# VHH binders against Probable 3',5'-cyclic phosphodiesterase pde-3 (pde-3), part 34

Target 1, 352 residues: Probable 3',5'-cyclic phosphodiesterase pde-3 (pde-3), of Caenorhabditis elegans (q8i0p7r281to632)
Amino acid sequence: RYDTRELDTDPDLAETAVWSFPIFQMSRKHPQTILSRLTYNIFQQAELFRIFKVSPIKFFNFFHALEKGYWEIPYHNRIHAADVLHGCYYLSAHPVRSTFLTPKTPDSVLTPPHPHHQHSSIMSQLSTLELMALFTAAAMHDYDHPGRTNAFLVQVEDKKAILYNDRSVLENHHAAESWKLLNKPENHFIENLDPAEMKRFRYLVLEYILATDLKQHFEIIMTFTERLTEIDVQVETDRLLIGKLLIKMADINSPTKPYGLHRQWTDRICEEFYEQGDDERRRGLPITPYMDRGDAQVAKLQDSFIAHVVSPLATAMNECGLLPILPGLDTSELIINMEHNHRKWKEQIELE
Key: E = the ipSAE of ESMFold2; O = the ipSAE of OpenDDE; V2 = 0.75 times the mean of E and O plus 0.25 times the DockQ between their complexes.

## First folded at step 20 (VHH; framework vhh_rezetamig_d1)

Design l2 (from b4 with S31T; at its last read DockQ between E and O 0.94; V2 from the best seeds 0.87)
Fold by ESMFold2, fold request of step 21:
Structure l2 (fold): chain B 352 residues (1-352), chain A 123 residues (1-123)
Amino acid sequence: as target 1 above (352 residues)
Amino acid sequence: QLQLQESGPGLVKPSETLSLTCTVSGGSIRTFDFYWGWIRQPPGKGLEWIGDIYYSGQTYYNPSLENRVTISVDTSKNQFSLKLSSVTAADTAVYYCAREWIDTEGWPHFDVRGQGTLVTVSS
């Protein structure tokens, strides 16, 4: 099914460390295997096969089964899962300028002589188990998504909403079903973890997936900003919080991408919203704002999403130096793209 | 296998509306990964992108034409259309419909194109 020689030398996969990774072009080449191919590449770059003695056979069994379980819907599909995984990799792999990622020595009060030259990546500060959990959680995070919101599932009393008592319905569903898939013996690529590692890995994966519920968005941002002056990367709960910021930023990355990528994600989420609105109309329910295909409000939706959701997170991460800054730039590419895309939407609102 | 065919009048009077339809066969217009575009080539000139549409109905237009252009889609007929209002002799061109993909910067690339139809603006 998979030829690791081809995957190890695929020139398209050589660009995984670029924010503008052409995810849609790659997915057109490999529409059924985009997630497993990208996950393999990232696990190889982080040396996770060697470190954790991961069976390539069980690895591909799991990630291919995982990507087959994403629905053929416009937005919450296997391409989105791969895109979020790529985002987690990019954000963790590049040197960042944050001072709290460089351990301070209590025996020294002197400024380091060359702090810029000694920047570290978030990946270098996380344990390899934490990295594997983050990347695995990113791949899992929307597994079996039906293209409907939590609020819709609660309103129609879907079985998932009943099971999870209306709380993080989809996120609990993604975590539970993907974990069941992982536990099948033929898929269990983590079989060589010792019992303590296994327990920790499961805890981390669940925490990362649950953090993607936007209902918790501002609480997570506030928790981080309140702890910022006390964050210590030697403390595992502080590393967990940083990982949560990474998967959250990756999950809502589209406004921080070059316009061509942002435009395509926007058109896809809008169509998925319109499919929910159509379902609401068929059921005799009020149509949720922004989900009426007969009353498109795309520019207003994106302006609000950027201003109230994406920008607060991206700005908080940028202000403390957690976003990579490429050579030749004064700030993160994410901020530059977000400001550009936000201006385009504001201009569209003025024209309308 | 996928085929695009333009149809519509070949002659349009000045100040009137140019109207073309593209019929898609051998595949569905309802696709996540592609947009449906119109391009034209005036006599002796290069190709000019007019605009495109996603199957949801979302449109994107060349800024130089956007006040005069309307692109629409009818997924039930597997068709999309172009209307260009207030035409002049400068709008005389071969008009092509095309399937396009969008690169990371937002530029359209055409992977399947119709044979084209000449539309002449003349009295």
Scores: ipSAE 0.820, ipTM 0.929, lowest interface PAE 0.9, mean pLDDT 91
Fold by OpenDDE, last read:
Structure l2 (fold): chain B 352 residues (1-352), chain A 123 residues (1-123)
Amino acid sequence: as target 1 above (352 residues)
Amino acid sequence: QLQLQESGPGLVKPSETLSLTCTVSGGSIRTFDFYWGWIRQPPGKGLEWIGDIYYSGQTYYNPSLENRVTISVDTSKNQFSLKLSSVTAADTAVYYCAREWIDTEGWPHFDVRGQGTLVTVSS
């Protein structure tokens, strides 16, 4: 089913280094295998197959089974998972102006990064196991998503909500079910890890997936901000925190993408929200804000989302130099796109 | 095979509203990957994009026509429609409905389109 030679020469996969990765174009070409194909490419680039002696057969078995377990719903589908994976790769692979590499002198925190500071990538600071865990978690993070929010599941006393005691219901579900899938003998591509590595791998995967719960969004940002002056990439907990920021940023990256991508993601998420609103209506529940198909407020939704969720994280990461800035640019492409898209929505609101 | 067919009056009077319907067959309008668009070609001129709609109802219009254009979708009928108000002779064109995909920059590309229908604005 998979030809690795074809994958290695796929021109679409050669563009993984750009933020404007044409994820939807790839999906149209490979509607059933976009996630497994992209994951393969990223694992190859990071030399994870070689380093961990990953069986290609078990690898493809797992990730194909994984992508098949994503529902055919507008937003939280295998394309979203692939987009998050791509985001994690991009954010980790490119050089950043991270202040974490500068000697912790009181004066160095206040000095703008001197142009002579050697830019290093986050990828170069993470272990290969941490990278494998991050990329795997990105692929897994929304596995078997029903297209409903945690709040909805709790409100209707869904079986998942009961099982996980109304705490990060979806994230726990995604993590648990995808891990069960991974543990099947035919899917167990981590079989050559030693017991300690396997334990650590699981720990990291779980931490990354659970970090995608928006309920923890501000707490994670605050934790990072508070520790900013003390962050040391030699410390495992700090690397974990950085990894959490990456997957979180990737998970909400739509407004930081070029307009064409942002537009499509916006339309998809709105439809998924409308479906929830329809269910709420049918059940006689109050309709969640912005989820009423009969009262569409797309511009207001996006304005709020960008202002209160995306911008705080992006700004925090940008200020500490965790966002890549391409040669020839003064600002991260993520910030440029976010500002542009946000302005467009504000203009739309003024017209309404 | 996906097919699109335009329908509506071929003659519209000045200042009236042009109304067209596109019927989609061989596939559902409820697709996540595509938009449903209208384009036109005036005599002796190039193609002009009018606007498009996502199946959930989000619309995008050409800024030059935005104030006069309304696009709607009826998923139950597998149709989408165009209304262009206050027409003039300049609106005389062959009108096409199309399935569109959007590139990374936001430009529409036409995957499949109808045969087109001539609409003449005349008194």
Scores: ipSAE 0.921, ipTM 0.967, lowest interface PAE 0.4, mean pLDDT 95
ESMFold2, look of step 20: ipSAE 0.799; ipTM 0.921
ESMFold2 (binder alone), look of step 20: mean pLDDT 87; pTM 0.871
OpenDDE, look of step 20: ipSAE 0.909; ipTM 0.962
ESMFold2, fold request of step 21: ipSAE 0.795, 0.743; ipTM 0.919, 0.904
ESMFold2 (binder alone), fold request of step 21: mean pLDDT 88, 88, 88; pTM 0.878, 0.878, 0.880
OpenDDE, fold request of step 21: ipSAE 0.919, 0.919, 0.920; ipTM 0.967, 0.967, 0.967
ESMFold2, last read: ipSAE 0.771, 0.758, 0.771; ipTM 0.914, 0.908, 0.911
ESMFold2 (binder alone), last read: mean pLDDT 88, 88, 88; pTM 0.882, 0.878, 0.877
OpenDDE, last read: ipSAE 0.921, 0.917; ipTM 0.967, 0.966

Design l3 (from i4 with S31K; at its last look DockQ between E and O 0.97; V2 from the best seeds 0.83)
Fold by ESMFold2, look of step 20:
Structure l3 (fold): chain B 352 residues (1-352), chain A 123 residues (1-123)
Amino acid sequence: as target 1 above (352 residues)
Amino acid sequence: QLQLQESGPGLVKPSETLSLTCTVSGGSIRKFDYYWGWIRQPPGKGLEWIGDIYYSGQTYYNPSLENRVTISVDTSKNQFSLKLSSVTAADTAVYYCAREWIDTEGWPHFDVRGQGTLVTVSS
């Protein structure tokens, strides 16, 4: 199924450094293998196969098994996993303007110090183990998602809610089940990590996946904002916090994408919501807000999501210079797109 | 093999409503990564996108037509429909239904199209 020579020369995968990566077009070309193909490309670009002596056979065994375990549902499927992985790659790979990523002591022998004469990427400041953990966690982060919210699972006393005592039910489930899959000998692509590396890798993967629980959204943003003047990239816990921001931004990226991508993610999440609302109706439960297909409130949902969830994170990252700003732009394209999409939703509310 | 077929009256009087149905066969209208659209081609002119619909019922319309257009979907019948109200002679065109995929910028691309049906607006 996988030919590394084919993957190494695939021109479509050369576009991974672009925020508007055509994820849906790529998925139509490779509907069952988009996640494993993208993960392979990113691991190759970060040299993770060479550095950690990763078996390509076990790598593809794991990531293909992982993407097959995503359900055939409109939003929380393998395309979303690939999209979040791409977002983590994009956000980490480009130079950012944040001053806390620049060297604290300039080397005056070779290059005189000057503000902004060079910019580092987040990727260049993370260890290769931290990068592997971040990208692996992104691929895992919604594994075996049933297309229902934590609140729904708690309300119906789902086995997962019972097991995890109503706390971060889905996020614990994603982490536990994807880790069990990784531990199968045929999937164990991290077999060559030493014991200390293995322990650290597991810790990081779990921290990244659990950070995607939106109940922790504002706590993570506030922790970062309050730490900002003291952030030191030589400190592992500060690098972990930065990685959490990356996977969180990637997980909720849709409003920061060009309109064509944003509308497709919006239509998909709305249909998945309506499927939950239909299930609630069949069970005689109250219909969750925004999940009644007979009373669509799409523009209000998106306005609220952008204003209360996406914008606080994106703005916090932008104000400290943590979002890439590509040549030819005055600010991050993420902010430009988000403001454009938000205006479209607000205008639609006024027309309704 | 997926096929789309337009049906509906070929003659409509001015000020009345043009109504067409597209029947999808050889595949399901319930597809996550596709939209279902209407396009038209007036005599001697290029193609004009009218609008599309996602199988959930969410619609998107050409701004120049949106006050007169309604697109609907019936997934149980594997059909979607177009209504264009208050027609004039300018609405005379060949009307096509199509399966669309949407690019990053939001432009529709039609990968399966019906054969088209001429609708003439005259008294």
Scores: ipSAE 0.657, ipTM 0.878, lowest interface PAE 1.7, mean pLDDT 91
Fold by OpenDDE, look of step 20:
Structure l3 (fold): chain B 352 residues (1-352), chain A 123 residues (1-123)
Amino acid sequence: as target 1 above (352 residues)
Amino acid sequence: QLQLQESGPGLVKPSETLSLTCTVSGGSIRKFDYYWGWIRQPPGKGLEWIGDIYYSGQTYYNPSLENRVTISVDTSKNQFSLKLSSVTAADTAVYYCAREWIDTEGWPHFDVRGQGTLVTVSS
């Protein structure tokens, strides 16, 4: 079913270390297997197959079953999951300038910071189990997404909303259903974890998926900001918090991408919103703001989203040195792209 | 197999509006991965991108033509259209409709296009 030799030589997968990863190009080439292929590459790069003795058969069984469970909808599909996974990998794998990631050498108090401080990656500070959980959670985080918001599901008294008591309805659903899928014997690629590792793995996966609920967005940022001076990567709770920031940033990364990618993601999310608006209209419900196909306000939507959701998180991460900065640049590519894209939308608003 | 076909008048008078329709067959316009675009080739010149539309209705235009160009889509008819106002002799060209994909930098690429239709602007 899968040829690992082909995967190991895939020219698209060779670009996983680039923020401008050609996610849509890869999707067009591999419309049914983009998530499993990318996950394989990332697991290989992180040596997770070797470290945890992961069965390739069960691995591909699970992640292919997982990607098949994503709906053919404009935005919350397997391509989005793959994009979030890529984001988590990129943000974790690249060296960052964060001071709390630098080992405190006893003598560092007296020696002026040597200009050549070797920047460490977040990946180097997380355990391999934490990394596997993060990447797996990224792949899972929107599993079986119906293309409707939590608010919509609550409004129409959807069975999921009832089941999860109107609390993080989608995130709970994604986590529960994807885990059920993982627990099938043919999909159980974590079978060689010891009981303690398995328990911790599940805990981490759930925490990461639930962290993608936008209702938790500002609380998580605030928690991080408050602990910034005391963050210790030796502390498990602090590593968890960092992992949550990564998956959250990855989940909303569209404005931080080059314009060509950002444009496509914008068009896709708007179409999905319009579909919800259509559904609301059919049901005689008020149409949610920005979801009326007949009154498209794309520039305003993006301006608001960037200003109030993406920028706060990106800025917080940038200020603490958690965003990668490529050699020769003074600013993270994420910030450069976000500012550029945001400016374009502001200009569009002025023309309207 | 996906096919695109341009239709419209081959002759337009100066200052009038050029109007073309592209009919898509063998596949739906409601595709997530693609945009639907218009390009033209004036005699002796290279290809010029005019603009494109996503099936949701979002449009993107060449800045040099933006004030004169309107692209629309009718998903129920599996068609999209081009209007170019205030035409001059400079707008004489073979016009093509095309299915587009966008690269990471935002540049359009064409994987399928129509046979093209010559539109002459003349008195």
Scores: ipSAE 0.907, ipTM 0.961, lowest interface PAE 0.5, mean pLDDT 95
ESMFold2 (binder alone), look of step 20: mean pLDDT 85; pTM 0.855

Design l4 (from b4 with D52E; at its last look DockQ between E and O 0.93; V2 from the best seeds 0.85)
Fold by OpenDDE, look of step 20:
Structure l4 (fold): chain B 352 residues (1-352), chain A 123 residues (1-123)
Amino acid sequence: as target 1 above (352 residues)
Amino acid sequence: QLQLQESGPGLVKPSETLSLTCTVSGGSIRSFDFYWGWIRQPPGKGLEWIGEIYYSGQTYYNPSLENRVTISVDTSKNQFSLKLSSVTAADTAVYYCAREWIDTEGWPHFDVRGQGTLVTVSS
């Protein structure tokens, strides 16, 4: 099904280290396999196939089955999953300036700070198992998404809402169903993990997926901020927290992308919201704000989203030096793009 | 195979509104991946992008034409339309409708377009 030689020479996959990754271009070329192809590349980059003796057959079986389980809907589709996976890879792989990621060399007390502070990557501080869990969770995090919000599912008493007691309904669903898929013998690419590793892997995957629930957004940021002075990458709970920040940032990364990517994601999410609004209307329910197709308020939606959701997380991560800064720049590309995109929406609001 | 066809009057008087319709066949206008755009080529000049629409109704216009341009979509008819108001001789051109994809920087690219229709602005 897959030619690894072709994958290894794919010009789109060669750009995985770039924040402006051409995700839609790749999707148009590979509309059915974008997620599995990107996952393969990232696993190869992190040497996960070698380290964990991952069967390529079971790997492709799982991730292809996974991407087939994503619905053909405007936003929460396999392209979004691939974008979040890419985000996790980019944010983890690039050197960052965070002080708590610099190994305290005992001898650093006596030697004047060499100007060349070698910036380390988050990837270099996480275990290979943690990385595999993070990337897998990113791919899984919206599996079988129906294109409706948790609030909607609760309101209409959806079977999933009932099953999960109106608590993180979608995130629980994504985690549970994707894990069931992984446990199928033909998909079980983690078969060579020892029992302890497997248990830890599952724990991490679940924690990362559940962390994508926006209800936990501010709590996670607060926890991180409160622990900032005490963060130790040698501590497992602190590494988990960092991983949660990465997948959360990746999940809401659209405003931090170049405008061409951002506007496409915006158009897609708005259409998905309008579809929910249509369902609400048909059911005689009040239409959720910003989801009325007849009263489109795209600029206001984005202004609010950037100001209240994306900016707080991006700012927190930037202040602690967790966002990559490219050589020759003083500011993270994520921040530059976010500010630019936000300004454009504000200008549009003024014209309306 | 996806096909686009422009339709509308080939002659418009100055100060009037140019109106064109693009009919899409061989595929649905309700595409997640593409935008639906209008471009024109005046005699002896290069191609000019006019604007585009997503099937949800979101529009993007050339700033130089924004105050005069309206693009709309009718998903039920698999059509999208262009209106250009207050036309002058400068608006004489071959008009094309096209399917567009957007690059990372936001620039439109055309993969499929109509045969084009000449619209002449003359008294």
Scores: ipSAE 0.907, ipTM 0.961, lowest interface PAE 0.5, mean pLDDT 95
Fold by ESMFold2, look of step 20:
Structure l4 (fold): chain B 352 residues (1-352), chain A 123 residues (1-123)
Amino acid sequence: as target 1 above (352 residues)
Amino acid sequence: QLQLQESGPGLVKPSETLSLTCTVSGGSIRSFDFYWGWIRQPPGKGLEWIGEIYYSGQTYYNPSLENRVTISVDTSKNQFSLKLSSVTAADTAVYYCAREWIDTEGWPHFDVRGQGTLVTVSS
C-alpha cells in the first residue's frame, strides 16, 4: 500500500505545476501506481480530503483499483489517464487573463473604470465539488479502454456497441464501469457527500467523461464561442462548459507539449492504431486510414489532427484568455509548443 | 535482468554494408516506454548516437548518418538490427546496442547497453 507520509514528501510530485511534467519518467518509477499517486497529490493540493471528509483508505482502494483496470496497451493506459488528470490540474490551477473570470461591475458605463483587473485561476472560480468531479472524471475517463475505436466496435458488433446502441460506445462504457467500481463499499471515497452533493457529483462526472467523445468536439467549441460574451462564472452551466474545455484540452494535449513528450505519445497511439489495423486485416475488413503498419503516414496524421482537432480548441481557449501565460512569454506555452510541433510535421511531409 | 548482445561480422570491406543484430534477453522488445538504439565509439573518440527504433517500426536517425542507416525490428525474435551502407574507414568503431528512454525535450538516455562489438572497415 501507500504511505501518505511518503506521498506528502515526494519531491517528484512537486513538479505538477509544470506543463512539461515528466509523466513517462514518473510512470517508470511507479509503473503500477502513477495514477493513484498523482490523484492523491492533486486532491491534497485542492484540499479535497479535508473539505469532503474523504477516507484515505477508500480513496486509495478506488484509485488503485481504477488504475489496475486500465489495459496494458500502448496509449489508452493508466499513464494517459494520469496525463489527462495532470492537464486538468495544470490548466485549472494557474492564473488566466480571461475577462469572464474577473468580478463584473454593475454597469461600467455609469461606474468609473476600475484601475486594476483581478487575475483568477479557473480553480478559484469552480466549486470544490466541481473540482473533485473534474479530477475524478479525468482519472476515470478511459477506464477499461480496449485499444479500439468506437467505429471499429460498431463495425464488429462488439457487446459494448450493442449495449449503447452505437452512441458514444467507449465513453459510456468508461463512465458506467468506473462508476460501478466506485460504488463498491471498499472504494466509496465519496460516502460523506450529502444526497444533493452526490447527485451533483455524479451528474458532473458523467458530463465530463462524455465530453471526451470527439463527436462532441466541434459542438462544444461552437457552444463556447457563440456564448463567449454572455459567459458568467456565477452560472453553473457556464462553469460546466469551462470544465468541459479543460478535460478536452487535457485529453488531446500531446501536440501542445514539448517535442519529447509529443513524440512519445505519437509513437504510442500509432502502435495502438496498428494493432487495430492488424485486427482488421485478420478479420478481412478494410484497414482504417492511418492504421496500416505497412504504410505509416505519421506526419500526415499529426498534421491533420493538429490542424482540424487540436488547434481549433487550443486557439479558441487562448484567444479568450483561458490558457495560462507564464511570466516572460508573449503567449501560452501550449500554443508555442503546438506551432513548433506542427511545423516539424509539415516539414517532414515536404521531405516525403 | 535485461541484457543486450550485439552480433555480426567484425570485418567489413569499404563500400559494403555493415550489418549488426542486437538480441534482447531478460525482457521484451515490445516496450511502450523504451526505444532501441545503436551507438558507436570510434577509436579514441566519444560515443556517437546512430539512431533508434520504437517496436512499431518507427525510426529516428542521427541526421549526419540518416542517408546510410537503416534500423529494423523483429519482435517475434526479440531482436533489432542496424545496417550502415557504403562504409569507409571512418566507420570503424565499437558498436553498441542500447535501450533508451527519451526525455521531455526529445534527447535519448541509455539505461542498458550491450557489451559492444568492434567493427573494422578495411580492404
Scores: ipSAE 0.742, ipTM 0.902, lowest interface PAE 1.2, mean pLDDT 91
ESMFold2 (binder alone), look of step 20: mean pLDDT 85; pTM 0.867

